VH-VL binders against q9umr5. Designs and how they scored, part 358

Target 1, 268 residues: q9umr5
Amino acid sequence: SYKPVIVVHGLFDSSYSFRHLLEYINETHPGTVVTVLDLFDGRESLRPLWEQVQGFREAVVPIMAKAPQGVHLICYSQGGLVCRALLSVMDDHNVDSFISLSSPQMGQYGDTDYLKWLFPTSMRSNLYRICYSPWGQEFSICNYWHDPHHDDLYLNASSFLALINGERDHPNATVWRKNFLRVGHLVLIGGPDDGVITPWQSSFFGFYDANETVLEMEEQLVYLRDSFGLKTLLARGAIVRCPMAGISHTAWHSNRTLYETCIEPWLS
Key: E = the ipSAE of ESMFold2; O = the ipSAE of OpenDDE; V2 = 0.75 times the mean of E and O plus 0.25 times the DockQ between their complexes.

## First folded at step 17 (VH-VL)

Design ye102 (framework fv_nofazinlimab)
Fold by ESMFold2-Fast, scan of step 17:
Structure ye102 (fold): chain C 268 residues (1-268), chain A 123 residues (1-123), chain B 112 residues (1-112)
Amino acid sequence: as target 1 above (268 residues)
Amino acid sequence: QVQLVQSGAEVKKPGSSVKVSCKASGGTFSDYAISWVRQAPGQGLEYLGEIIPIFGTANYNEKFKGRVTITADKSTSTAYMELSSLRSEDTAVYYCARTKYDILEGFSDFDYWGQGTMVTVSS
Amino acid sequence: DVVMTQSPLSLPVTLGQPASISCRSSQSLVWDHGNTFLNWFQQRPGQSPRRLIYKVSNRDSGVPDRFSGSGSGTDFTLKISRVEAEDVGVYYCMQGTHEPYTFGQGTKLEIK
């Protein structure tokens, strides 16, 4: 019998986006109980990430309680950040594989059509003025906006990402690290043709320096300091990196080759 | 000026499916979400769901999940609403409407509507 | 789901007199320390709905000054300062704060 799978969607999304993923899981792991959480669908995906974490936490508790052998999480796009926080705040989670599908784990700094769609009069260079205000932090997309040219403002104003990454001190940091380290496998998926997640290496805990040169995970202070356990997980062999070219942002959950290569091996 | 042009009236049998189209001006299609709302004869307005063509994402009113599918074809600037397993209670005028998500200025909900498409379900 | 309750459901008004429609939501419509997504629509006989008011009190371009919206939290009002013959139709409030978006049951405005 296979462990249950819990799926957490992304920005402006719903369970419908995962119908192909569910088909693939059913084909390769028949009998798997898959729950796609329909919380914070559509525009509610713009609500503060801490609010989303609370709601998803309440939904996953009974699922985890019914599966003493453990569960798997598949978390897409901004949903990967929700799952990051879930694993930190839950002192009793039993997650085996946490599969992060193209999630901006170190944040977002992109001037894409998606940014222009939500901020029609703004450029990425001036979005920090909006996002790093208390008002802006009431929107999920601003919770993981990471302007590499205003790192001081990001560290001071980010109410979510800087805290869960341990880039700014928090009273619960030690407990959050202990909880996160209980995960069996951290499976990171992403690629250069995503077109939305900028830089795409954010899905692998890489990010821009002040010159917009990407530094990989092992060069990040959060890794070097082991702020929430990345260095410990890597040393345990618990981090899996699965980059794939040729996949656009909305195709991660509907590409069979991606599923077979990066997801299927981690569903037990 | 904004134009949302819907397909013509349809008469369907119970148990069948209907697919209604909504053609938008290019800028409207790319910059806006397209929502679907229905109105049964003599009744009020009921939301079915929304698609955001630029994200490729759709979300649905829980009441219609499993029966409604909303899609978009970027090449023709057209959104579609397909409703399956039709019942007599699904007889209604179906409207498309646009929404702009502007975080700084605030959301602009349903600022322009299509002309409506009458769907009649009869045995 | 958020329930939107309008009052009155039938509103006969003498031409030239003011009219007022109330809308109450079962939950607060305030986005977390931000905007309130309450809208008002007019539907004339045989026509599609037309938005009059967005975000509680903002009039759409081309909407006459005699229409005004007000309210906060769970209680909202649409006022017409001087009803004209062209105002005949059904008026709907709609909330966009919580999914699914929901509409009031409608208020039919008629000239006496």
Scores: ipSAE 0.680, ipTM 0.846, lowest interface PAE 1.6, mean pLDDT 92

Design ye103 (framework fv_nofazinlimab)
Fold by ESMFold2-Fast, scan of step 17:
Structure ye103 (fold): chain C 268 residues (1-268), chain A 123 residues (1-123), chain B 112 residues (1-112)
Amino acid sequence: as target 1 above (268 residues)
Amino acid sequence: QVQLVQSGAEVKKPGSSVKVSCKASGGTFSDYAISWVRQAPGQGLEYLGEIIPIFGTANYNEKFKGRVTITADKSTSTAYMELSSLRSEDTAVYYCARTKYDILEGFSDFDYWGQGTMVTVSS
Amino acid sequence: DVVMTQSPLSLPVTLGQPASISCRSSQSLVWRHGNTFLNWFQQRPGQSPRRLIYKVSNRDSGVPDRFSGSGSGTDFTLKISRVEAEDVGVYYCMQGTHEPYTFGQGTKLEIK
């Protein structure tokens, strides 16, 4: 039988967004037990990411315990960062495929409709003043705000992303790396027409340098230092990259071709 | 200047579905979330769900999950609430209301409401 | 779900006298550093609800200053300093801190 699938949603989202994804899984892998976690739905998705990680951790423990053959994670947008932290903090996870669906793995730096809606009077160039305060770090979107023009502030103030990426020191870094490396496959999905994740290559661990030139994963210090295991996973053949053009941010979970190409092969 | 204008009253049979519209004017559709709330005759207010039209994300009260669907049409600045498998207990006035999510100023919950749409479920 | 309990449910008041409505939540409504999403609505007979107060104590534009909100954590109050004839209606508290958003059962304000 197929391994259970756990789905973690994104910002201002809920299980409703995944109804097409569930149809696709049911068609290709009939009998798969799919649990879409309705935690931190809607406005609660703005709660600090460490708080969300704790809540999702408590929800996934019994699911993983009941599936000795392993489970798959499909984690969308902001949810991909929650799943990144879950895989690091859990000493006993049995995740086979971690499918990261257009998630800002190296952070976000863009003037998108989401940013304008949440910060109507702010520009991306000055949001660092808000996000890199203790107050700002109490909001999930600020936990992965990564201003490439104020990288020193990001490194000092980020309470989540800089720590989970090993960009700032943490006592648990070695354990987090060992735990993350337990994953069977890291499937990275994203594309240039997303329109929200900026730069879109953040979904593949690429990011802006100080001149807003994108450096890909292999040029990142976190990869070169193997801070949380990316270099080891790549050498093991465990990283899958699946970019696709023509897909907007809210369509990743409802595009059949994307599902068949990038997701279906990893749902054993 | 700001208006939420809802569709007219509906009379439905048990087991059918109803789709109520909420047309936003001014800047409402682009900057706000749209929520749906119902009120049975002589009773209190009950939340059904919310959509953020610009992003197409929706969330629902668990009580109505599987029966309620909230959608938005950007071209007409209209949000819709569809309720299926209607029962007599679904007889109520259905309201749309808007919410602004501003992190710096704080959230502004249900600041403006539509006029309401009476849905009667009877045999 | 968060349960919102209002008291009294029926509030007969003499014109010109003060009125007070209590609202208690089953859980704290505090969200991040002092933001508390507790709102008060007025519903006049045959009309849509109208928001009077948001975030505990902030009065909406056009709402008379005789209306005020106060409270913290789980205990909230709506006060009308001098009741007028147009204040007749049902008053609801509502929490937006926890999903699903929930309303109190309503307090019917009547002129005595």
Scores: ipSAE 0.718, ipTM 0.860, lowest interface PAE 1.4, mean pLDDT 92

Design ye104 (framework fv_nofazinlimab; at its last look DockQ between E and O 0.74; V2 from the best seeds 0.69)
Fold by ESMFold2-Fast, scan of step 17:
Structure ye104 (fold): chain C 268 residues (1-268), chain A 123 residues (1-123), chain B 112 residues (1-112)
Amino acid sequence: as target 1 above (268 residues)
Amino acid sequence: QVQLVQSGAEVKKPGSSVKVSCKASGGTFSDYAISWVRQAPGQGLEYLGEIIPIFGTANYNEKFKGRVTITADKSTSTAYMELSSLRSEDTAVYYCARTKYDILEGFSDFDYWGQGTMVTVSS
Amino acid sequence: DVVMTQSPLSLPVTLGQPASISCRSSQSLVWSRGNTFLNWFQQRPGQSPRRLIYKVSNRDSGVPDRFSGSGSGTDFTLKISRVEAEDVGVYYCMQGTHEPYTFGQGTKLEIK
């Protein structure tokens, strides 16, 4: 029998977006119990990420309890950050594969359709004024806004991403690292044609430096300090990188070739 | 001038499906979310679901999940609401309405509405 | 689901007099400081709903200043300072803070 799969959606999303993914899983792993969590759907996806983490945590506990052999997580876009936090705050999770579908793991910085749609009168260069306020931090998109030109403000104001990445100290950091390291596999998926996640390498823990030059995961301070376990996981052989060109942001969960190449191998 | 133009009245048999269209004028279709709301004769307003055309994402009221499907065609600036397994209780005027999501200014819910489409379900 | 309760359901008013409609929610509609997503709509006979008020107290462009909204948390009010004949119709409050969005049952305003 296959391990249960828990799916966590992204910004402005719901379980309906995953109908193709469920079809693919049913075809290749018939009998798999797949639960797509219908929490924080639609506009509620804009609620603060720590609030979402608490709600998703309550939903996944009974699913994990019924699966002593373990579960898999498939977490799309913003949902990948929710799953990052879940794995850190849950000291009893038994997640085998954490599959991250085009998630801004190191944050977001760019003039994309998402940004212009939510901030129609703002440019990426001045968004820090809104996002790094207490008011802005009440919206999920601002919880992972990572302006590389105002890193001091990001470190002081980010209520979510800077803490979960260990970029700023937190009393629970040691426990969060221990918990995250329980994961069997960290499967990172993303690509240059996504069009929303900027830089797209954020899905692989790469990000802009102050000159907007992308530095890959191994050059990031969070990796070098092993703040939440990336260096340990890589040394263990537990990190899988699966980049794919030609896939736009809303197509990661509905592309059969991507599923067969990057997701299917990790659904035991 | 903001305008949402809906398709004409429909008469359907129980068990069939209906698909209502909502065409947005002015080329700002992608800047807004489109919601669907119905009103049974002499009754109040009931929300069915919403689509964000630019992202292709749709969200549904649990009461209608499995029966309602909302889609969008950006090339024609048209949103669609399809309701299946029709019952006499589904007889209502169906409205589309638009919403602007703006973090700085706040959400502008249902600022403009279509003219409505009467759907009658009878045998 | 958040339940929106309007009072009164029927509101007969003498022309030129003030009118007031109450709307109460079963849960707080506060998203964050300064953001409470409570809206008021007017539906004249045979017409689509028209938004009058958004975010509790903000009047839409073209809406007469006779209309005003107020309230906080779970208790909201729509006031018409001087009712005119064109105000006849059904008024609905609507919350957008929690999904699914929900409407009050409606208040029918009639001239006595």
Scores: ipSAE 0.768, ipTM 0.881, lowest interface PAE 1.3, mean pLDDT 92
Fold by ESMFold2, look of step 18:
Structure ye104 (fold): chain C 268 residues (1-268), chain A 123 residues (1-123), chain B 112 residues (1-112)
Amino acid sequence: as target 1 above (268 residues)
Amino acid sequence: QVQLVQSGAEVKKPGSSVKVSCKASGGTFSDYAISWVRQAPGQGLEYLGEIIPIFGTANYNEKFKGRVTITADKSTSTAYMELSSLRSEDTAVYYCARTKYDILEGFSDFDYWGQGTMVTVSS
Amino acid sequence: DVVMTQSPLSLPVTLGQPASISCRSSQSLVWSRGNTFLNWFQQRPGQSPRRLIYKVSNRDSGVPDRFSGSGSGTDFTLKISRVEAEDVGVYYCMQGTHEPYTFGQGTKLEIK
C-alpha cells in the first residue's frame, strides 16, 4: 500500500485548492491516505511562521505515528518553508519524500500581487524597512523576505529564514541539521513562469547576489558550508530537481503533466 | 464614495440555490477582500466567508463549507455568494462588506456594507 | 470558534445619559504584539450595519466623538458619553483576529 501523504498549503490558501492534486493521487495511487491540513487558513496564514510550525507539528505527529513505514509531504509555496522547519525541529519525523512545490526556500524579493495587496504603499526596494523590524517579523511574508541589498539587516532581523538556513549562529543548528538529513528525498519543483516566487530559482535554493544575479544552489554559502545539509543530501543522490515552464503560481497543484512528471514518481 | 450595491430580494423553495451579487463602485475592487454576512429575522449577524478578488481565493466559515461558493468577477467589480441546498433556516438578509488587509495600517474589517438582500426560503 | 459575549443584551437609557456596552471573547484577541482586531458596529432599525470603531479604539470617519472604545485581551467596552435619539439601534462587537470572524449577540439600545 502507499505511504500516507500530508499536504501543507500556502498563504491565503485553502484545502479546496488541492482538489485536483487529490484526484490525481487517487487515480494513480488508489488507496493512498491524503490529509490536507486545514490549519492557519485565510488570515491566519499571516501568523509568524514559527507559530505555524508548532501547530503543524502537533497535527502531523498522530499521522506519522500511524504510519511507521513513513509519510510523504507535499508543501506548496509558503508551506514549503513550514515543512522544512518541521523536518529540522522534529527529532523523530519519518518523512520519505519532501516535495517542495514552488516554495521560496531561499526567500523572496519580488513585486508580487501578494506584496502589493498587503503593502499597497511600498515597493520591494523599501520593504526592508517594514519587514526587518519587530513589527514586520510578526507576519509570515516578512519571515522569508530576503533583500539582497540589505544582507546585514536580513541576517540580524530574520526570525525564521536566516535561522533555518543556518545563516545565524544558534544553539540548535547541529540538531536541526541532523533531523533534516533523515529525509529520504528532497523534491524541488518550480519554474520560470511562476510569476510570484522571485527569483523563481528560490524554489531550488538559488537566489540573488548583491547585483541581482541568480546564483544556483551549489554556489550558495549555505550549500558550500553544508549549514543545514544540502551538500550532504546532494552527495547521497537525495535531491531531485524538477523544473517546469509554463505554470503560474496558482496552477502547480492543478497541472496533470507536472504531477505525472515531478510528483507521482515520489509517492511510493 | 465607496458603495456596495446588492441584487434584489429573492424567494426560493427548500433544496434550491440562490446567488446574490455585490457590485462595488470605485477603482479599488481588487485591493479589498469582500465578505458575506447574514442576519436572520430578528437575530444577530453571522459571517459566511470572504473572497480576495485579485487572487480569486475564498475562505469559508466551516459551518457553511460545502454549501457556500463565493466568487468574484474583476471585470465588472462584482462579487457573488451562492448558497445551495436551501433550508427554511437560511431565510435571512444577506450583506456583503469589505476588508482592507494593509499590514502597515492594520486590518480594517467591514468598513463598508451593502444594502442587504432578503432571501426567503419557503414552500 | 471564538465566542463573543455582550452585556447587557437590552439597554434602556435616558436621553443625555451615558451608556456602556461590554464585550468578552472566549480567547485573547491579541494578534501577536498587541494589535487587536476588535470592532464595533451599529445597526439602526431597518438599516445595514455601520462600523463605529475598529482595532478596539479607533473611531471611523463620521462617527461622533461621544462614542469611544476601550479594552484589551478578552474584555472590551463601547461607551456613549451622552446618548442621543439617533443612537437607538443594536450594537455588535466583532472579532477579526481568529477565523472564522464572529459577532457578539447584539445589545439593543432603547430610549426609556
Scores: ipSAE 0.701, ipTM 0.843, lowest interface PAE 1.5, mean pLDDT 91
Fold by OpenDDE, look of step 18:
Structure ye104 (fold): chain C 268 residues (1-268), chain A 123 residues (1-123), chain B 112 residues (1-112)
Amino acid sequence: as target 1 above (268 residues)
Amino acid sequence: QVQLVQSGAEVKKPGSSVKVSCKASGGTFSDYAISWVRQAPGQGLEYLGEIIPIFGTANYNEKFKGRVTITADKSTSTAYMELSSLRSEDTAVYYCARTKYDILEGFSDFDYWGQGTMVTVSS
Amino acid sequence: DVVMTQSPLSLPVTLGQPASISCRSSQSLVWSRGNTFLNWFQQRPGQSPRRLIYKVSNRDSGVPDRFSGSGSGTDFTLKISRVEAEDVGVYYCMQGTHEPYTFGQGTKLEIK
């Protein structure tokens, strides 16, 4: 039998967005129990990510308990960060494959249509004033805002990304790393035509330096310091990178080719 | 001037489906979310769900258990609400309304409304 | 779901006299930065709802200053300083803080 699949949605999203994914899974892996968690849907997805992590934790614990052989996680966009944090705080999770589907794993920084939509009067150049304020951190979007030009503010004010990355010292860093390393495989999915995740390499733990040059995962301090276990995972062959071009952000969960190439192999 | 213009009245049989349209003008369609609200005769207002055209995402009131489908066509600035498995209790005026999302200023919910579409479900 | 409770449900008023409608939510409507997504709508007979007040106390354009909104947390009030004939209709409060969005039962304002 196939291991259960748990799906976590993205910003302003819900289970409805995953109807095609469910069809694909049912077709290729019949009998798979797929649970799309309808928590923090729509506007509620703007709530602080730690609040979301707690909510999703409560939902997945019973599912994991009923699946002693393990489960798979498919986490889309913002949901990928929620899932990474979830795996960091859970010392008893049994996740075999963690599939990060076009997630801003190293954060977000860019003037996208989505950003302009949410912040009509703001630009990426001044969003740090908002996102790194106490009230800004009450919004999920700001919890993974990563301004490469204001690293000091990011490191000191980011209440989520900087912590799960181990970029800011905290008393749980060692334990979170240990917990995250329980994952069997980390499957990173994304691509250059995403249009929302900025830079798109963030889905692969790449990100801007101070000159907005994109550096790869292996060049990141979090990797070099192995602050949350990326270096260790890579060394044991547990990281899978699956880039794909020609896919827009809202199509990652509905593209058949993407599913067959990047998702299906890890659902066995 | 912002306007939301809805399609005309519908008469449907139980078990059938109805699809109501809402065309927006006077603003940028993709900058807003479109919500649907219904009002049974002599009753109050009930939220059905919303769509965010720029995201292509729709969110629903769970009360309707998947009977409602909300879509949008950005090219025509039109939102649609389809309700399936119609029942007599679905008889109501259905409204579309606009919402502006702004993290800094706060959300501006339902600032403009359509004229309403009467849907009558009868055998 | 958040329950919105209005009182009174029927409000007969003499022309020129003040009116007050209460709206209570089953849980706090406070969002970030102290924003509270509580709206007031007016629905005249045979018409679509019209937003009068947003975020507790902000009047929409074209809304007469005789309308005012106040409150915080779970307790909110719509006041009309002097009721006019055109104010006849049903008034609804609505919360937009928690999904699904929910409305009060409505208050029917009539002229005595």
Scores: ipSAE 0.654, ipTM 0.853, lowest interface PAE 1.0, mean pLDDT 95
ESMFold2 (binder alone), look of step 18: mean pLDDT 91; pTM 0.939

Design ye105 (framework fv_nofazinlimab)
Fold by ESMFold2-Fast, scan of step 17:
Structure ye105 (fold): chain C 268 residues (1-268), chain A 123 residues (1-123), chain B 112 residues (1-112)
Amino acid sequence: as target 1 above (268 residues)
Amino acid sequence: QVQLVQSGAEVKKPGSSVKVSCKASGGTFSDYAISWVRQAPGQGLEYLGEIIPIFGTANYNEKFKGRVTITADKSTSTAYMELSSLRSEDTAVYYCARTKYDILEGFSDFDYWGQGTMVTVSS
Amino acid sequence: DVVMTQSPLSLPVTLGQPASISCRSSQSLVWSYGNTFLNWFQQRPGQSPRRLIYKVSNRDSGVPDRFSGSGSGTDFTLKISRVEAEDVGVYYCMQGTHEPYTFGQGTKLEIK
């Protein structure tokens, strides 16, 4: 029988956003128990990511306990960062496949309509002043704002992303790495036509250097130092990369071809 | 100057559905979230849900999940609220209202409201 | 859901006198320091609600300065320094910190 699937939504989302995904899973893996977590919906998706991680952790524990053979996670956009942290803080998780749907794993740096909607009078060059303040860090979007021109400020002020990526020291780093490495497969999905995640390679642990040249995962300091286990996972054959062109940010959970190519194979 | 203009009054039978529209004028529709709130005769205000047109995402009050659907058409700057399986208790004035999600200035909740649409459910 | 409790529910006031409405929430409405999403609305007979106050104490454009909001955490107050005839209506507090957004029961202000 198929392992249960837990779905974690993104910014301003609700379980309704995943109705097509649930239809696809039901068609290809009938009998799969799928739980879409209705926590931090709508406005609450802007709550600090560590607060969201704690709430999702409490919801996920009983689901995992009932599935001794393991579970799969499908985590969309910002939800992929929540799941990254869940896998690190839970010393008892039994996640087989962690499927990250277009999530800014190395952070976000872009002047998209998405950003302008939340910061209508700001440019991406100015957001570091807001996001790297204590006030800005009370909002989820600022928890993964990664300005490549102010990397010192990002490293010092990021209360979430810099810590879970091991870019700044934390007392729990060794335990977080050990816990994250328990995952069976890290399935990374994203693409150049997303239009929101900037750079789109952030979904694959690539990111801008100070000249806005994208460096891929293997050239990142966090990979080279194996800060949270990416190098170990890659060596183990546990990282799956599934880029797809032609898919906009709000379509990753509702595209059948994407589902069949990138998600379906990992839902044992 | 911003105005939200709603569709006219509706009289519906129990078990049917109703779809109310809210057209934004005088402002930029895509810059705001549009929420729906109802008020039964002589009673208080009750939140139904919200749509963010720019993201195409809608979120619903758990009490109405499965019965309410909120949609938006950016080309006509119009938001819609459809409520199905109508009951006599759904008789109310339905309002749309807009919200600005601005991290720097803070959230501006329900700063402008539509004129309201009376929905009467009777047999 | 966050329960919003207003008192009094009926408020007869003599013209020109001050009026005060209390609003209490079942949970803290603090999002972060400086961000508490508590709003006050006025609904005149036969009209749509109109926002008076947002983020506890910020007065909307066009709202007379005789209206003021205050409070913190779970306890909030709307004050009218000198009630005028046009103030007749129902006043609602509303929280936007937690979903679903919730309103108080309403306070009916009448001139006695």
Scores: ipSAE 0.741, ipTM 0.869, lowest interface PAE 1.3, mean pLDDT 92

Design ye106 (framework fv_nofazinlimab)
Fold by ESMFold2-Fast, scan of step 17:
Structure ye106 (fold): chain C 268 residues (1-268), chain A 123 residues (1-123), chain B 112 residues (1-112)
Amino acid sequence: as target 1 above (268 residues)
Amino acid sequence: QVQLVQSGAEVKKPGSSVKVSCKASGGTFSDYAISWVRQAPGQGLEYLGEIIPIFGTANYNEKFKGRVTITADKSTSTAYMELSSLRSEDTAVYYCARTKYDILEGFSDFDYWGQGTMVTVSS
Amino acid sequence: DVVMTQSPLSLPVTLGQPASISCRSSQSLVWSTGNTFLNWFQQRPGQSPRRLIYKVSNRDSGVPDRFSGSGSGTDFTLKISRVEAEDVGVYYCMQGTHEPYTFGQGTKLEIK
């Protein structure tokens, strides 16, 4: 029998977005118990990510407890950051495959239509003034705003991403690293035609330097310091990178070729 | 002069589906979320769901899960609400309304409404 | 789902007198930023609803200043300082803090 799958959605999203994904899983792995968590749907997806982590944690505990052979996580967009935190704060999780579906793992820095819709009078160059305030950190999108030109402010003000990535010290960092390293596989998915995640390499732990040149995962201090276990996981053979061109942000969960290539192999 | 203009009244039989349209001004369509709310004769207001046309994302009230589909066509600045497997209890006036999600100004819920579309489900 | 309870359901008022409608939510409507997404709508006979008040106490453009909203947390009030004939209709409170958005059952304002 297949391990249960838990799905965590993204910004302004709901379980309805995953109807094609559920169809694909049912076709290739019939009998799989798939739970798409209808928490923080729509407007509630703007709530602070730590609040979302607490709510999702309460929902996943009984699912994991009933699956002694383990579970898989499929976490889309912003949901991938929720799952990053879940794997760190849960000292007894039994996650085998963590499938991160176009998630801004190193943060976001871009003037996409999504940003303009929520901040119509702001540009990416000045959004740091709002996002790195205590008020701004009460919104999920500001929790992973990572301005490469104001990295000092990001490190001091980010209440979520800088902490979970080990970029700023935290009393629980050692425990979070130990918990995260329990994961069987970290499957990273993303691509250049996403159009929302900026830079798209953020889905693979790459990010801009101060000159907006993308540095890949292996060049990041987070990786080099092994702050939460990326270097250890890579050495273990536990990191899978699956980039795919031609897929827009809202199509990652509904593309059959993507599913067959990047997701299906990791659903034991 | 912001305006949400809905399609005309419909009479449907049980088991069929209905698709109601809501045409918005260009600025309203691109800058706002469009929600659907219904009102049975002599009753109160009930939320069905919301679409954010610019993101292409829709969210639904669990009560209508599997029966309501909300879509948007950017080329015509029109949102649609389709309700399937119609029952007599679905007889109601269906309204579209807009919501602004501006982080700095705050959320502005249902500031303008369409004129309503009467959907009658009868055999 | 958040339950919105209005009182009274029927409100007969003499012209020129004040009117008050109560709305109570089953959960706090305060967002993490401190904003409270409670709105008041008026529906005149045969018309679509129109918003009067948003975020508890902010009056929409074109809404007479005789309408005022107040409250916090779970308890909210809509007041009309001097009822006029055109105020006849049903008044609804609505919360936008929690999905799904929910409405009170409505208060019918009638002239005695």
Scores: ipSAE 0.701, ipTM 0.846, lowest interface PAE 1.4, mean pLDDT 92

